# Miniprotein binders against Homoarginine-6-hydroxylase 2-ODD-C23.2 (2ODDC23.2): the designs that were tried, part 16

Target 1, 357 residues: Homoarginine-6-hydroxylase 2-ODD-C23.2 (2ODDC23.2), of Arabidopsis thaliana (Mouse-ear cress) (q8h113)
Amino acid sequence: MVIYHRKVVFTYVRAKRFYHFLNIEMVTDFKSLLPVIDISPLLAKCDDFDMAEDAGVVEVVGKLDRACRDVGFFYVIGHGISDDLINKVKEMTHQFFELPYEEKLKIKITPTAGYRGYQRIGVNFTSGKQDMHEAIDCYREFKQGKHGDIGKVLEGPNQWPGNPQEYKDLMEKYIKLCTDLSRNILRGISLALGGSPYEFEGKMLRDPFWVMRIIGYPGVNQENVIGCGAHTDYGLLTLINQDDDKTALQVKNVDGDWIPAIPIPGSFICNIGDMLTILSNGVYQSTLHKVINNSPKYRVCVAFFYETNFEAEVEPLDIFKEKHPRKETSQVAKRVVYGQHLINKVLTTFANLVENS
Key: E = the ipSAE of ESMFold2; O = the ipSAE of OpenDDE; V2 = 0.75 times the mean of E and O plus 0.25 times the DockQ between their complexes.

## First folded at step 4 (miniprotein)

Design g5 (from c13 with K16W E21R; at its last look DockQ between E and O 0.01; V2 from the best seeds 0.00; counts 0 for: pae O 15.9 > 1.5, placed apart)
Fold by OpenDDE base, look of step 4:
Structure g5 (fold): chain B 357 residues (1-357), chain A 88 residues (1-88)
Amino acid sequence: as target 1 above (357 residues)
Amino acid sequence: SEELIKQAEWLLLEVWYLIFRARMLMEQGDLEEARRLLQEATELINKAQEIVDRALKLNPDSEEAKRLLEEVKKLIDRLEQLLEEIKN
């Protein structure tokens, strides 16, 4: 434990000062660290038809492949989103959570609000344990009836804080940029799996859904308070924007060790979700992660979940089944409807809310 | 009755998904997390059974509810099999 902490601190200091120069090789030699991937070469070519032939793209794709195989988590740098915007999102999120409880309740999550809005501390449960966080749950907005009876449960506008006033407009801009970034990362992942850049876009991502959790973790005076229980993310990709001064996210590596996801200023943490596991024919496994509240200070995290189409029937893509054949063992769920799963999770969380309220 | 059927179908889909994930974790040697998912799946399948039983009480001749009951039984059998495999 102590040796891990020293290595982590040393790498944290290096990462904060020299994250642009962090070679993935230096980070991978430390099984205790998540890889740092500069995706700028991928972004520079993301609209080029021949992007797969570009040497810079090939290098990024190789880094993505290794990260997705080994740990399912990586830092993203060179992503093109301004540091000012990233920081302003966190700052305004702090400002919201600092509001009186009565003000936060103005945007309280309700079934009539399509399960959008503010969740108080202690409402969320992961694996039967109470999570010590509060959140604003946001989902992609859609027209009434667009997703039939399944989508009806989530119908409605996002409940944005009225204080600060600019919060909505800022977050809508942020969501757009995260959507574009996620699409481009998935092009790289598609190449890493040996497909074209467009394997996901052709079937599963014509109208990508998104979820965003704006999470506040209260300061704790006790060690090892669970901010969020151990889980895998359900979707395709998660982009995590976290406070730069607090380490709380823990990632379980292939060796079963919990690796602290140390904040790197100006980076996203990106992880893969369960739907990407399915689509990849199980080549890339979603990684178990948790949040431990280890700071007496309040911590914020904005998690953007880039998802399939709401009605996507998620199954292993044919090209990835071909390139990465698995033994057809017996009755495996070959097909999962994303929106149906999402609704089931939302309703289950809400049922737990009612039972514990 | 139609609402109960839809709810049961949703739970069954989730159970299939959890089974899929559990198997993937078993192949990776993460037996602890696999067991957790199979336990969650067992809880969900029991809820699905209760819903289907309610649907059948309301409409004993519902072919959809009968079909769902058969799927519930298959999933129970599969969960039991996987839970036994993970002990060995």
Scores: ipSAE 0.000, ipTM 0.168, lowest interface PAE 15.9, mean pLDDT 83
Fold by ESMFold2, look of step 4:
Structure g5 (fold): chain B 357 residues (1-357), chain A 88 residues (1-88)
Amino acid sequence: as target 1 above (357 residues)
Amino acid sequence: SEELIKQAEWLLLEVWYLIFRARMLMEQGDLEEARRLLQEATELINKAQEIVDRALKLNPDSEEAKRLLEEVKKLIDRLEQLLEEIKN
């Protein structure tokens, strides 16, 4: 009887997942989901200076071009990062967020810690609206003095959890792989824009900064809780590694409709950011997206942001201005200093933390 | 040795960028500017070859330096091809 009850419960759970999968297939028939791009041909040739001539690369580049002109979001498969590592990153993050609050507070964000570390639920704001998530903020580490006065604020090491014990080593391995993957995807995107593979590896772009937000969304008993308000990402490219079992990310398409980003196990969700919009002379537009939580289950999302050099003054690249000239009234002419913007965001976020603590 | 390899890699990226721009100008019929860029690329690739040769002198078994030398030779051949194409 007990055995029968457990078998029935197990069968019910698997049947429920099967029907959920069928609903995903029905949605894709109406082109309401994001493109899925197998980038393995691109990765096979990404270290070859003649990669632009490979037929497999050309096919992937075409898919990247269409995705970036359309919604600016896509799934990446064939990326070469193991399912074991992708899952371990999420599993260890779950373990950290399950710790008592006092333990998580040991790595709390402070000015002395370079504004790196844990922030509690309710202190993060997007477009002036409170976000219902907790997070660990991590940034690329750099030597004292490397980025002058503007970088001084962010100097110092990341604050990694000591429990689970292996967390730091796992995440440093993961960051290296995400950095390499992002670089290779950007080589494909550069080709899609009509540039060389290396347009995003020039003097002001070849030593990329990165940001990582390790995000936990508490389970909710209400519908439509804002986990993260609508925004665009600031940098070049974002890689999203999130839990597989519930859709919460929504993306605004070119028709103005919010569409779901249904998780695909083993994939990354990948999107373009504001710096790529500027560098491409507006050919690719960063995409408004939000997280709306309807689940009683806790969710983890590990977002890796691939950026420009910290000191970069970002303006449209000459090659893309030439290939994609713009009308005067729609011109993307803004010159932006990346590091200054990042520091302003970091300080604003901390000020909100102080006000709401 | 590792610092020389990094320096050579940045030069090769600049050379590739100049070649790409030159090919684009050739397609548009601006052969004078394309030739100027290819000559500039030639100067940079010769500098890159000197740096790679120095890296190999310091560490003859460097796999990275050997790979870069092969890339330098391929780019020299490509530059010669493109400069000949412009003349014809």
Scores: ipSAE 0.005, ipTM 0.338, lowest interface PAE 11.7, mean pLDDT 81
ESMFold2 (binder alone), look of step 4: mean pLDDT 86; pTM 0.841

Design g6 (from c13 with K6E E9M K16L E21R E71R K74I; at its last look DockQ between E and O 0.01; V2 from the best seeds 0.00; counts 0 for: pae E 13.9 > 1.5, placed apart)
Fold by OpenDDE base, look of step 4:
Structure g6 (fold): chain B 357 residues (1-357), chain A 88 residues (1-88)
Amino acid sequence: as target 1 above (357 residues)
Amino acid sequence: SEELIEQAMWLLLEVLYLIFRARMLMEQGDLEEARRLLQEATELINKAQEIVDRALKLNPDSEEAKRLLERVKILIDRLEQLLEEIKN
């Protein structure tokens, strides 16, 4: 483990002037590290009616509250997903991205495919800058017409790689487990906000949408190549499964410093999205993050985005308005339809897909 | 002097990692392995101190080496705190 971390840290430290990484404040406060939360006590009680009174749950809830207030990012351990599965997802993702370009193009993303499939390097833009990654974009599948004209843009099956052959079945299993995990984390977050475990499920998560980006970051010989531009995530929760041997994800702390999200084997990185910011009445702010490609080696990351119902009208929940009152002047009061936002994002991100096809 | 500073910085990063892992293990209730990692971190931070002291002997006016020494001290204090938390 130490040897792996050495390589990761060394690559990161080379990419930033050695001096800035060792900012005294990062070393002094250990605030430079994202909190690690063992959620196993929460999972053990997830079906118990009295889960909110369990001492282990209370402890986890306290950790979730602090993490969501302070940084909006945390490591999740004790999540119950096997390390073998987590690693196999990454391994098979490497195998896919190692395929010849012609093989990757068999699942090419197209508008007719509901914007599902393989996106080549250089198609994704964040804040007007080209991202140096390739990806497979996946969305929850739904019946034609289920989400009316808004949903029509995303209609279609996910385009899974045929090589490796087991990729589809593995990823479908992984999605299920990530969905269950995300639901349970949100129960903890609901408790942390001073609600019942079910505040989100009752209104916003009866039929939760999900997005998954299977991302490949090419190796670079240059410093500070932007793999993914600085952004906040739009949804509720993101579960990040990344390669263990490369640090690339950076999180902006409250002081405006970019903290490296060093990989922890067997952990997820979890972060909150803009919809959770709204639902929480702005108690939990989504955190700006980016990916810097700083390794000569190829890096993979699987980002699972757990979302509201596709047609959810996202506004601050009444219970959280009561628990956490804000002055009326807060911009958080904007009602947003999740599906419409997602479609607008897809159309904006992939507007060039038609020109580059 | 630059090489010594780089070596010390590397050791500090390794110490930070070990502290981080130890804290994770503490959260998991694996106090024995956490203690082992903190002991390893203590050995590494002592090596880092020796290297920084050597760098300062070569260049007493090195603001970089002075800053590293302060960081070493902070990490020693943190390791001591964590080792005390494991005893309780």
Scores: ipSAE 0.007, ipTM 0.267, lowest interface PAE 9.6, mean pLDDT 84
Fold by ESMFold2, look of step 4:
Order: structure tokens, then sequence, then C-alpha cells
Structure g6 (fold): chain B 357 residues (1-357), chain A 88 residues (1-88)
């Protein structure tokens, strides 16, 4: 029995190694797939003062560098967040969106709710085109007055569904884990750019804001329904937890081709945003992506956006200007104010919602 | 208290950042700036130790505070080593 037990364990280990080998080969086939990165070596050392010297970390950092220079999208596995939690987030989200419309409206987005809450199907627009999805908009909660007059309109608690029960507790746990994961991935990205692990945890970055869009795409019986029009993400890093049953996310590669982001169970799809482009002095470029729905099944996508500090004035970091000076052209440094942009987008989105309600 | 633990974790992050930058400067031969950063890190780690000690006084059973204290002690030793390396 001892021999049989060890043979069964050995068989499972061999199958896992074969799966890992196939993922490595698929990372090298850029035309067919987005890169798949096992970040477990990075996570094992991310709190160590000498993490930059660890051979496993160096290997992950190289993969992050290649992915961010090329497509700006990659799958993350070995991330330490349980499959049970990842799946429960989607399952409870399905349950909420299946509720009667009047139940979902109990947490509708309003100015007095800090522009947090439920948006019905069809009120969100991208580049003037209607997006065929419904959503719950959530933002990091902060104390009254923390961000002055600019941030006041976004103050307030998130409006979590009361049905299913425990939705709030589940999502708050999930958000904490996504925040920690994003920070650790950004430590790897900072190393990839030639900085310390902590360049994205500096004074204007160490208290990151976050946005979460909990998105439902109704099933369709026609082809190429726009679930979300082409766009880039504004912040630093996005973690996408999506249903596994059919591909809807498409990513534009450097050759201008749209590549499908095939769901990999238990993974996050991860991409870089506009603020990371600025902070990296343009070394990494945010990537156009869209959601095109061809499935008769209802699909959920839970997108977590890791951002800068709310009041950050974002400009290229000095160390990355030193490590990656711009060639041939030197233009006025681009500086943007994150919190102002967020508030402008929130107000614009709400105005569109009112006009189309 | 949870607030004290969060303050200490933030200080530890700043110390790690300063140490990493100081080691880069030492490799480049800029020992004056490296020393300045290591001295700043020493001030911050001492503050972090005080905060963690207060957290443990309020809640001696806090495993998070115990882990932070261990990290603080390790970093204090590393800062002393780096400051000695600069003298030589």
Amino acid sequence: as target 1 above (357 residues)
Amino acid sequence: SEELIEQAMWLLLEVLYLIFRARMLMEQGDLEEARRLLQEATELINKAQEIVDRALKLNPDSEEAKRLLERVKILIDRLEQLLEEIKN
C-alpha cells in the first residue's frame, strides 16, 4: 500500500510537470496565446530584503519584462489565491445578477451613495458605443475629508448586495487578496524595469486607490455583440477574474492583430495600464482590449484595478528615466492627476446613465 | 492595536526601499549618499521597533506584531553590517 500510495503521488506530480511544460511552450508561441507566468517564486521571496538576488525571482522578472514589453497582457498562475475563492466570487456574482431587476435596483448608483452601486444593462458607453453589460461599481473606501473637495463626491461605503448573503464579506476578503497580489506583481515589474522592488510603493503610490467593476454580460444569440468597447485601462495593473466557458476578451498585439484571451481556470488575466506607461517612462505600453460576446450563456467578469494614490500627480519616475532614457526625442514630461481624472470619469459615466435611464 | 501594526509595516517598507537604493549607490561608488540613506533607514527602523513594542504591549498575543518584531531585528542587523561595510 505504501508503494501504491507513492506511485499515485508520483503520477500526479508527473501530470503537473507535463502541464507546466506545455504552458512554457505556449508562452513562446506569441501568435496563438498570451504569456502564462507562474509567479510563485516571486511570491515566496517578495518580503525578503534581498529578493532581487533570488534566482527564482530573477526568472519570473525576466518573464514579466518580456510580457510587458510585448503585449502588456499575461496570465498569472501560482498566485496563492484559492480556486474556491476565485470561483465563489463568480458564483455569487451570477446569483446577484440573476435576481429580479427591482432587487438589483435597491443598490443602484446614486450621487448620495458616492457613485457606487448597480448599473443596468446598456447605460455604459465606450467611445460613443453602447456596452451590452450590467455592473456594480465599487471603489476603495476612505475616511470623510481625506481627499478634499475633489474626492468628496466619491465618499461613502460601497453598496454591496444583501443577496446572496455574505457577498460583502467574500468580496472584501477578495479585494484584500487582490491588492496584496497586485502589489507583489508590481514589485516584480519594478525589478524588470531595473529599479528596486519598491519603486511603485513610493510616497505617491504607497496608499493605492482601487476600483472594482463587477460585470455581467447577458447571453446573446447573434455574433460579435459589443460587451465592452476597445479601451486601455487607466491605472497601474488590472486583475481579471472571468468565467472559464468561452472566450470574449480580445487583446490587440504589437502587430495590430486582435488575440483572444482564452480563459485558463484558476488564473488571473493581468494587464498594465496608462499610469504604468507614464511611470515606466514609456518602456511598458498599456494595451487596447475589448469584450466581444458570442455566447448564449450569461458571463461574469470581476475586474480589479490597482491604481496610484488618489491625489497622485503621475509623471515618469526618476530611476526609470535614468535606466531607460528616451531615444532621439525629449518632450515635456507628461504629468497627470489621477484623482481628478477618476472623478471626471465617474461624473461623465453617471451623466450618461441619467440620460439613458 | 491594528493601527500600530499598519504604521510599522509602512515604516518597514520604507526601510527596505532605502536599503535597496543604498546598495545600488555602494556598487556605483557613491558612498556619501549611500551612508545618508542608511542613516535615514536606521532612524525609521528604530521608530518601527518602538511602534511594534507598543503594539505587543497592548496585545501580547498578536502573531502579526511578533513577526514584525523579528523582521525589525533582522533589518537592524543588516543596517549595521552595511554601515560597517561603508567604513571599510
Scores: ipSAE 0.000, ipTM 0.312, lowest interface PAE 13.9, mean pLDDT 82
ESMFold2 (binder alone), look of step 4: mean pLDDT 87; pTM 0.857

Design g7 (from c13 with K6D K16R E21R E71R; at its last look DockQ between E and O 0.01; V2 from the best seeds 0.00; counts 0 for: pae E 16.5 > 1.5, placed apart)
Fold by ESMFold2, look of step 4:
Structure g7 (fold): chain B 357 residues (1-357), chain A 88 residues (1-88)
Amino acid sequence: as target 1 above (357 residues)
Amino acid sequence: SEELIDQAEWLLLEVRYLIFRARMLMEQGDLEEARRLLQEATELINKAQEIVDRALKLNPDSEEAKRLLERVKKLIDRLEQLLEEIKN
C-alpha cells in the first residue's frame, strides 16, 4: 500500500495545486470567492487620453464593475507597489506594537495632537461592542486654517513612532503610493460606471483627504474574538495591507452570508465605501465587513482610506444619475458634508475613548 | 520639490477633465464651447510644465518629475491635435 498511499497523496497535492490555480484565475463563482483582479493593464494606460479604448483596460473595467456590483470587495494584483515596501510597513508596525506600553503612550491621541496617535487595546467600540485591537490614527496633514473652524479640530502633524526610527519616512512614502494607486483604481471604477476616467477627480474630489489606521490585533486563545465589529467604510476606496498568515477578515455577501477574505500574499484587499455609494447614485453599495480573531499570533493590518475633498458636499454625480437613473423613489437623496461627518466621528470616538479609560 | 510635483499632478488632472468635457461637446456639435475649454486646458498645461521644470531644476534625478514631464508633453500633443480637429 506504500505505492498506493504515495500515489494518492501525490495526486491530491497536484489536484490541490490545479484547483488553487483555477480557483484564483478561472473560477467565476462570486458567491464563494472574492474576485482577484490584475490591474496592471489599467495602470499601464491610466495616464493616456484614450485609455478607455484599450482592450486591456476594458477587460479590467469589466471585472471592476462585476466586483463592485456584487460584493464590493476584491483583491488587486499587478499594482506596482513592491513586496519589499509592503512587508517593511508590516514589519515596522509589528516592531512598534511590541514596544512597552509606556513607549507607545508617548504618541497617544489627544485633542492637542489633532486627535492623531495611539489608541490602546479595548478603548475602541463599533456598534456598542468593544473592539479587541490597538491602533495608530493618521490623517492627511493640511495647512493651518485651510478648512476653517471645522477643520481646526484635526490640525497638526501626525504622531509617528520614533522607534523604529525610520517609520515616519517609510509611511509617508507608502501613503503617497497608496494615494496614487487608489486614484488609478478609481479611474477604472469611473469607466465601469459609464463616466470618463476622471469623474472622481472633479472639483470637490481632486484634492482627496485620506485616513490611515494602523491596527494591531493581539493574539487570542478563545474562538471568535471581535477584533473589529461589523461596519462599512465611509470614503471612496480602502486599501488593506495585512499579515498573510491568518484569515480574520470577513465580508458580508449579497446573500447575507459572512465569507472569509483569504489572504493572498503580495496583494491588496480593496473595497468601496459609503461616499462611492452616494457618488455612483447607488449603483455600487458599500459592504459590511468585520475582523474575527481566532489566532494566538499577533496580527497587523494597515488600512488606507481614500476619501473625498475635506469640504466636499457629496451627492450623486450628474453623469451617473443620467447613466443609472432611478425611476421611482420615495426617499429624498441626502447631501453629505464629508468634513463635518469626519469631525463628528473623531470627536465621538475620542469622547468614548475617554469615558472608557 | 515634492510640493511642486503635487501641484503639477493636480493641474494635469484638471487638464484631463477639461479635455474630456471638450470631447463631449465636440461629439454634441458645440464646437465654440469645446474650443474655449481646450484653450483653458492649454493655459493650465503650460503652468504645469513650468512647475515640472522647476521641480527638475531642484532635483534633476527625480523619476517622478521626469514622468510628469513626459505626461505634460503627451497632453500638449493631444491638445494640439484636438484644436486642429475643431478647425476641420
Scores: ipSAE 0.000, ipTM 0.242, lowest interface PAE 16.5, mean pLDDT 81
Fold by OpenDDE base, look of step 4:
Structure g7 (fold): chain B 357 residues (1-357), chain A 88 residues (1-88)
Amino acid sequence: as target 1 above (357 residues)
Amino acid sequence: SEELIDQAEWLLLEVRYLIFRARMLMEQGDLEEARRLLQEATELINKAQEIVDRALKLNPDSEEAKRLLERVKKLIDRLEQLLEEIKN
């Protein structure tokens, strides 16, 4: 097992130097690597009503379709978010996690804070196993009572670190850009499913919710420490901004093998969630992934989850049922309310917090 | 006491969800699954009531626990109403 990691890292360190020279096409042939998709053609046509007919868009759409069918994870490049911002987000995240524990506790997650704020190491559990990470959990802010009694659990402002002072403003800018990027990717995915670019926007994304987890993974001297247990993401799309120098994210491919999601500087890792699985009538399956802490150095990851409307009743979209008919007996047909599922997850995690506190 | 209040608030939210889903299923004509969810909600609301009662035993003057008890009662009434509607 160790030998494969060294070979992959060696091939990738060579690939990092060669990534300037390696045509995006050669990365696709390695069954061991996630596809890299330049979405710039899709962004260039995002306001064009005829975008579906643009040759560059068609190419991106084809890449998105393959990625979502085969692995449910891909790298996004050409996304238009500045490298400076992406890196500053990670840098400031490192700075926060380097703070004394007492300073991190100033923004401690509490029920009264709408389950927003800092989670200490070992609080998060995935499938009954303790995750070796700390995090700041953030959610889209909304007015009190906007989402009724269900939304009340999450009511409140995000608890942003006061140190560094610029953290809030930086992250709010970042969230906006990630929101716009996610919308554009979903237009491509909608086209890939054989719909219009607006199939999601018409019903499910008028007021898209978002979740952001700012995750810190402590350095470990042991092999195979679970940073985050194996799971699928619940929402539509996840945008992962990770440290460039550490490989920790593992993605389970269709063959059941764990593929390392090696960081590409300036890229996002994008993956699909369970809601997209439902909406697509099960065409695109959310992919099981985990984080293995394997570095003696601290690692950060900012995961932005682009979600449906909070009250969205998620079912297969009619257009995708028509394009991709399935037998009625498919478990995918279950209508799910996003906001409630989110709350159930938050509170299951919190129940585990209380039991282990 | 605060922990019990938090646990109860949680259960109340889960109950409200199950009620919401059950209503949607009722509107869709899936009365069987709606009834299942309402039964699950009934179990949860009973647990919530027990927790709130415990909180009130620990602190009888807790305005928060009193408010939770009122919310529990309202949810019970709503559950009973929906269970009656689904029989008809």
Scores: ipSAE 0.000, ipTM 0.174, lowest interface PAE 13.2, mean pLDDT 84
ESMFold2 (binder alone), look of step 4: mean pLDDT 87; pTM 0.859

## First folded at step 5 (miniprotein)

Design ga1 (from H4a with K55E K56W E59L R60E R62K E63Y S66F R67E N69R E70M K73E)
Fold by ESMFold2-Fast, scan of step 5:
Structure ga1 (fold): chain B 357 residues (1-357), chain A 100 residues (1-100)
Amino acid sequence: as target 1 above (357 residues)
Amino acid sequence: SQEVTDLLNKAEQLVREADRLIQEGDIEKAVELLRQAIDLLEKALQIHPSDPEAEWLILEAKYLIFEARMLLESGDYETARKLLEEALKLLDEAEKLLKG
């Protein structure tokens, strides 16, 4: 329920303030709840020369540091994207997935379409387990040849539904806002790691790639139906826009327990990916998460993945190796070329499509 | 898109003026002009340029200008000026795409 979720958030904030006032930590409850971060002080100053010294920025940066160290998942509020836009994205997505199968197949995902488009329920596998969801996969569009032989796999335009008619324009506007929000959150994360706001920019973020998965989960009358198996995300940051009236996303905490990510209306859920783990020298870990279909209602989730430059050679940044040295484990960390890593993941996920093409 | 083109032209003028001020040693005024240029580029992005390639060029130019501002504060004027020159090239290309 929307009211139920508002009560949960209110209870969390109230309890945290009460125990803070008493100088008592809610140690057990903190491990069972995802942090909520109002990033509006960070956004107000993210382009100022003295942002690192602003008291509001420092407070937000401290919260980001704790969230990324402790769980790698947090709710973002104060992000400046309107509730109307966030909700309209979900409403139009519901309308698309309610269409007859033949209509959805008009934008069918294929290798020839650059692995962009609609995927049927049950075609996707995560860690060897069949996922009970359907999706539209999208990637940043680029000119033929821009990313060499590796990039050829993803060449071509995104496939957008013709119904609803406004869907393409709405999603393109939404992607632009998510891109800017992700950039600004990463400036806060750079400060949290002890660098300048701009440590990731240039070689890593001069021309950032993005991936978006628009996901529909069918309603079920039984428990424990896997909507998406346990995984980590491979990029820098993920922004999740999920339906407000269904709890399905679960996050694995440091103790190995699965914590439900109960929706907060108007918020994004933000989590870190594998590339950020590497760049931070292992200070921030990408966190395992899964989706369980446990409601008779159809659930939509729009996941925006903010990534490095396609050709980026991802290895721990020198500044973060200096500030956060790791004796034994840093020697095991391998360099990753982001574009190659992405292509390998795409080809592995959609191996069955090669035989059907 | 005429509104977008006008915003880009104004931003380019501010960046060129800032580069001249850097050469003259007026770093404080150069920083102020770059702040105004960034504001104009953000407004251009909010209006939604119809050409996706032009949008990415504007975003890239904005990021280069942000990095240049930071470098000016840290005293690396030479690198800052190189980034501003690249930003101007990207804005010029974006304007040509929007006009063409």
Scores: ipSAE 0.000, ipTM 0.168, lowest interface PAE 20.0, mean pLDDT 82

Design ga2 (from H4a with Q2K T5E D6W N9L K10E E12K Q13Y R16F D19R R20M Q23E E85R)
Fold by ESMFold2-Fast, scan of step 5:
Structure ga2 (fold): chain B 357 residues (1-357), chain A 100 residues (1-100)
Amino acid sequence: as target 1 above (357 residues)
Amino acid sequence: SKEVEWLLLEAKYLVFEARMLIEEGDIEKAVELLRQAIDLLEKALQIHPSDPEAKKLIERARELISRANELLKSGDYETARKLLREALKLLDEAEKLLKG
């Protein structure tokens, strides 16, 4: 066997050992694989003042740096979130989307509900193309007036269905764990960029926002049905919990080829968002990805988006401009106010709801 | 056992990667990967492979990898690479015995 990418081979073999009961007998071209990173050494030391000097942390940080400079997508294992929780989230989500349309409409997305709740199949568009999915949109809850006039449109509680009965409690627990995991991965990314673990904390992450989309993709019997059009994520990091038995997510690699993100049970897929591209001074790039519905089976994907403080003025961090200077002609995007950017996207996406509510 | 098969496969890829790193002149990293491979083979031996002949092959491969690591420390990279190639052949044979 010829090895095309030695580090990808090493991480793939290590991941395969954790899932030795899986019937993944196919040996793929290693150039087409996304890296697998066991972050457990990082998590064990993520709150230690000397974590940057720990050999295990240094190894994980090196893997994160390579993945983020290359394709900007990787599998995360050793994350400490139980397989039971990861699977129950998907199981209860399947149960919700299997309900009659009238039941799902009880939590329908409206302006009055803070643009939180259920959206039906075919309402969402990505870059002008209709997406064949349904979803529940959720945002970090906050007290009335906390984010001023800009945040007013997202005020109110998330809408959770009463069926499955335990869904709200399950999802709230899951969100808390994803929030903590995202924070800890960003400490590793801060080290990977050559900073301290805490470069993003304070102005960027003292009060981080989050977005979560719980997405259902209907089964299809035809080729190339767009489940979600090609896009980049606009936040810092995305954690994807996808069904294990369906390959639908595709990622555009540095060579311009679409590569499948074949599910690894118990893993998260993690990818870089646009805000992290800006903060890193363009060292890490957010990557185009899409979902193609290519199976008669219904597919669930729960995407957790870890974001800056709502009012954060996002621009390249001075430490990373110093360590990774760019030529004057190679400028990253100018200053972005995260909250305003998010609200503009929400209002554009749901403009028709304002007219018809 | 299936556990022994996975440990063996992991060790084989570490030895292969280390051998490539020696060719590229990254001796320090090669030494570390070989140390990890030795640890995995020791764990495989402790689990007691189902085939006694496979166990002997794994023990011999571990010895060759250990000798290669000492040769890397003394600067004999060519002999080290040769021993690692022989170790890989022994691990391939052990794998075949365990699978069939």
Scores: ipSAE 0.000, ipTM 0.140, lowest interface PAE 18.4, mean pLDDT 82

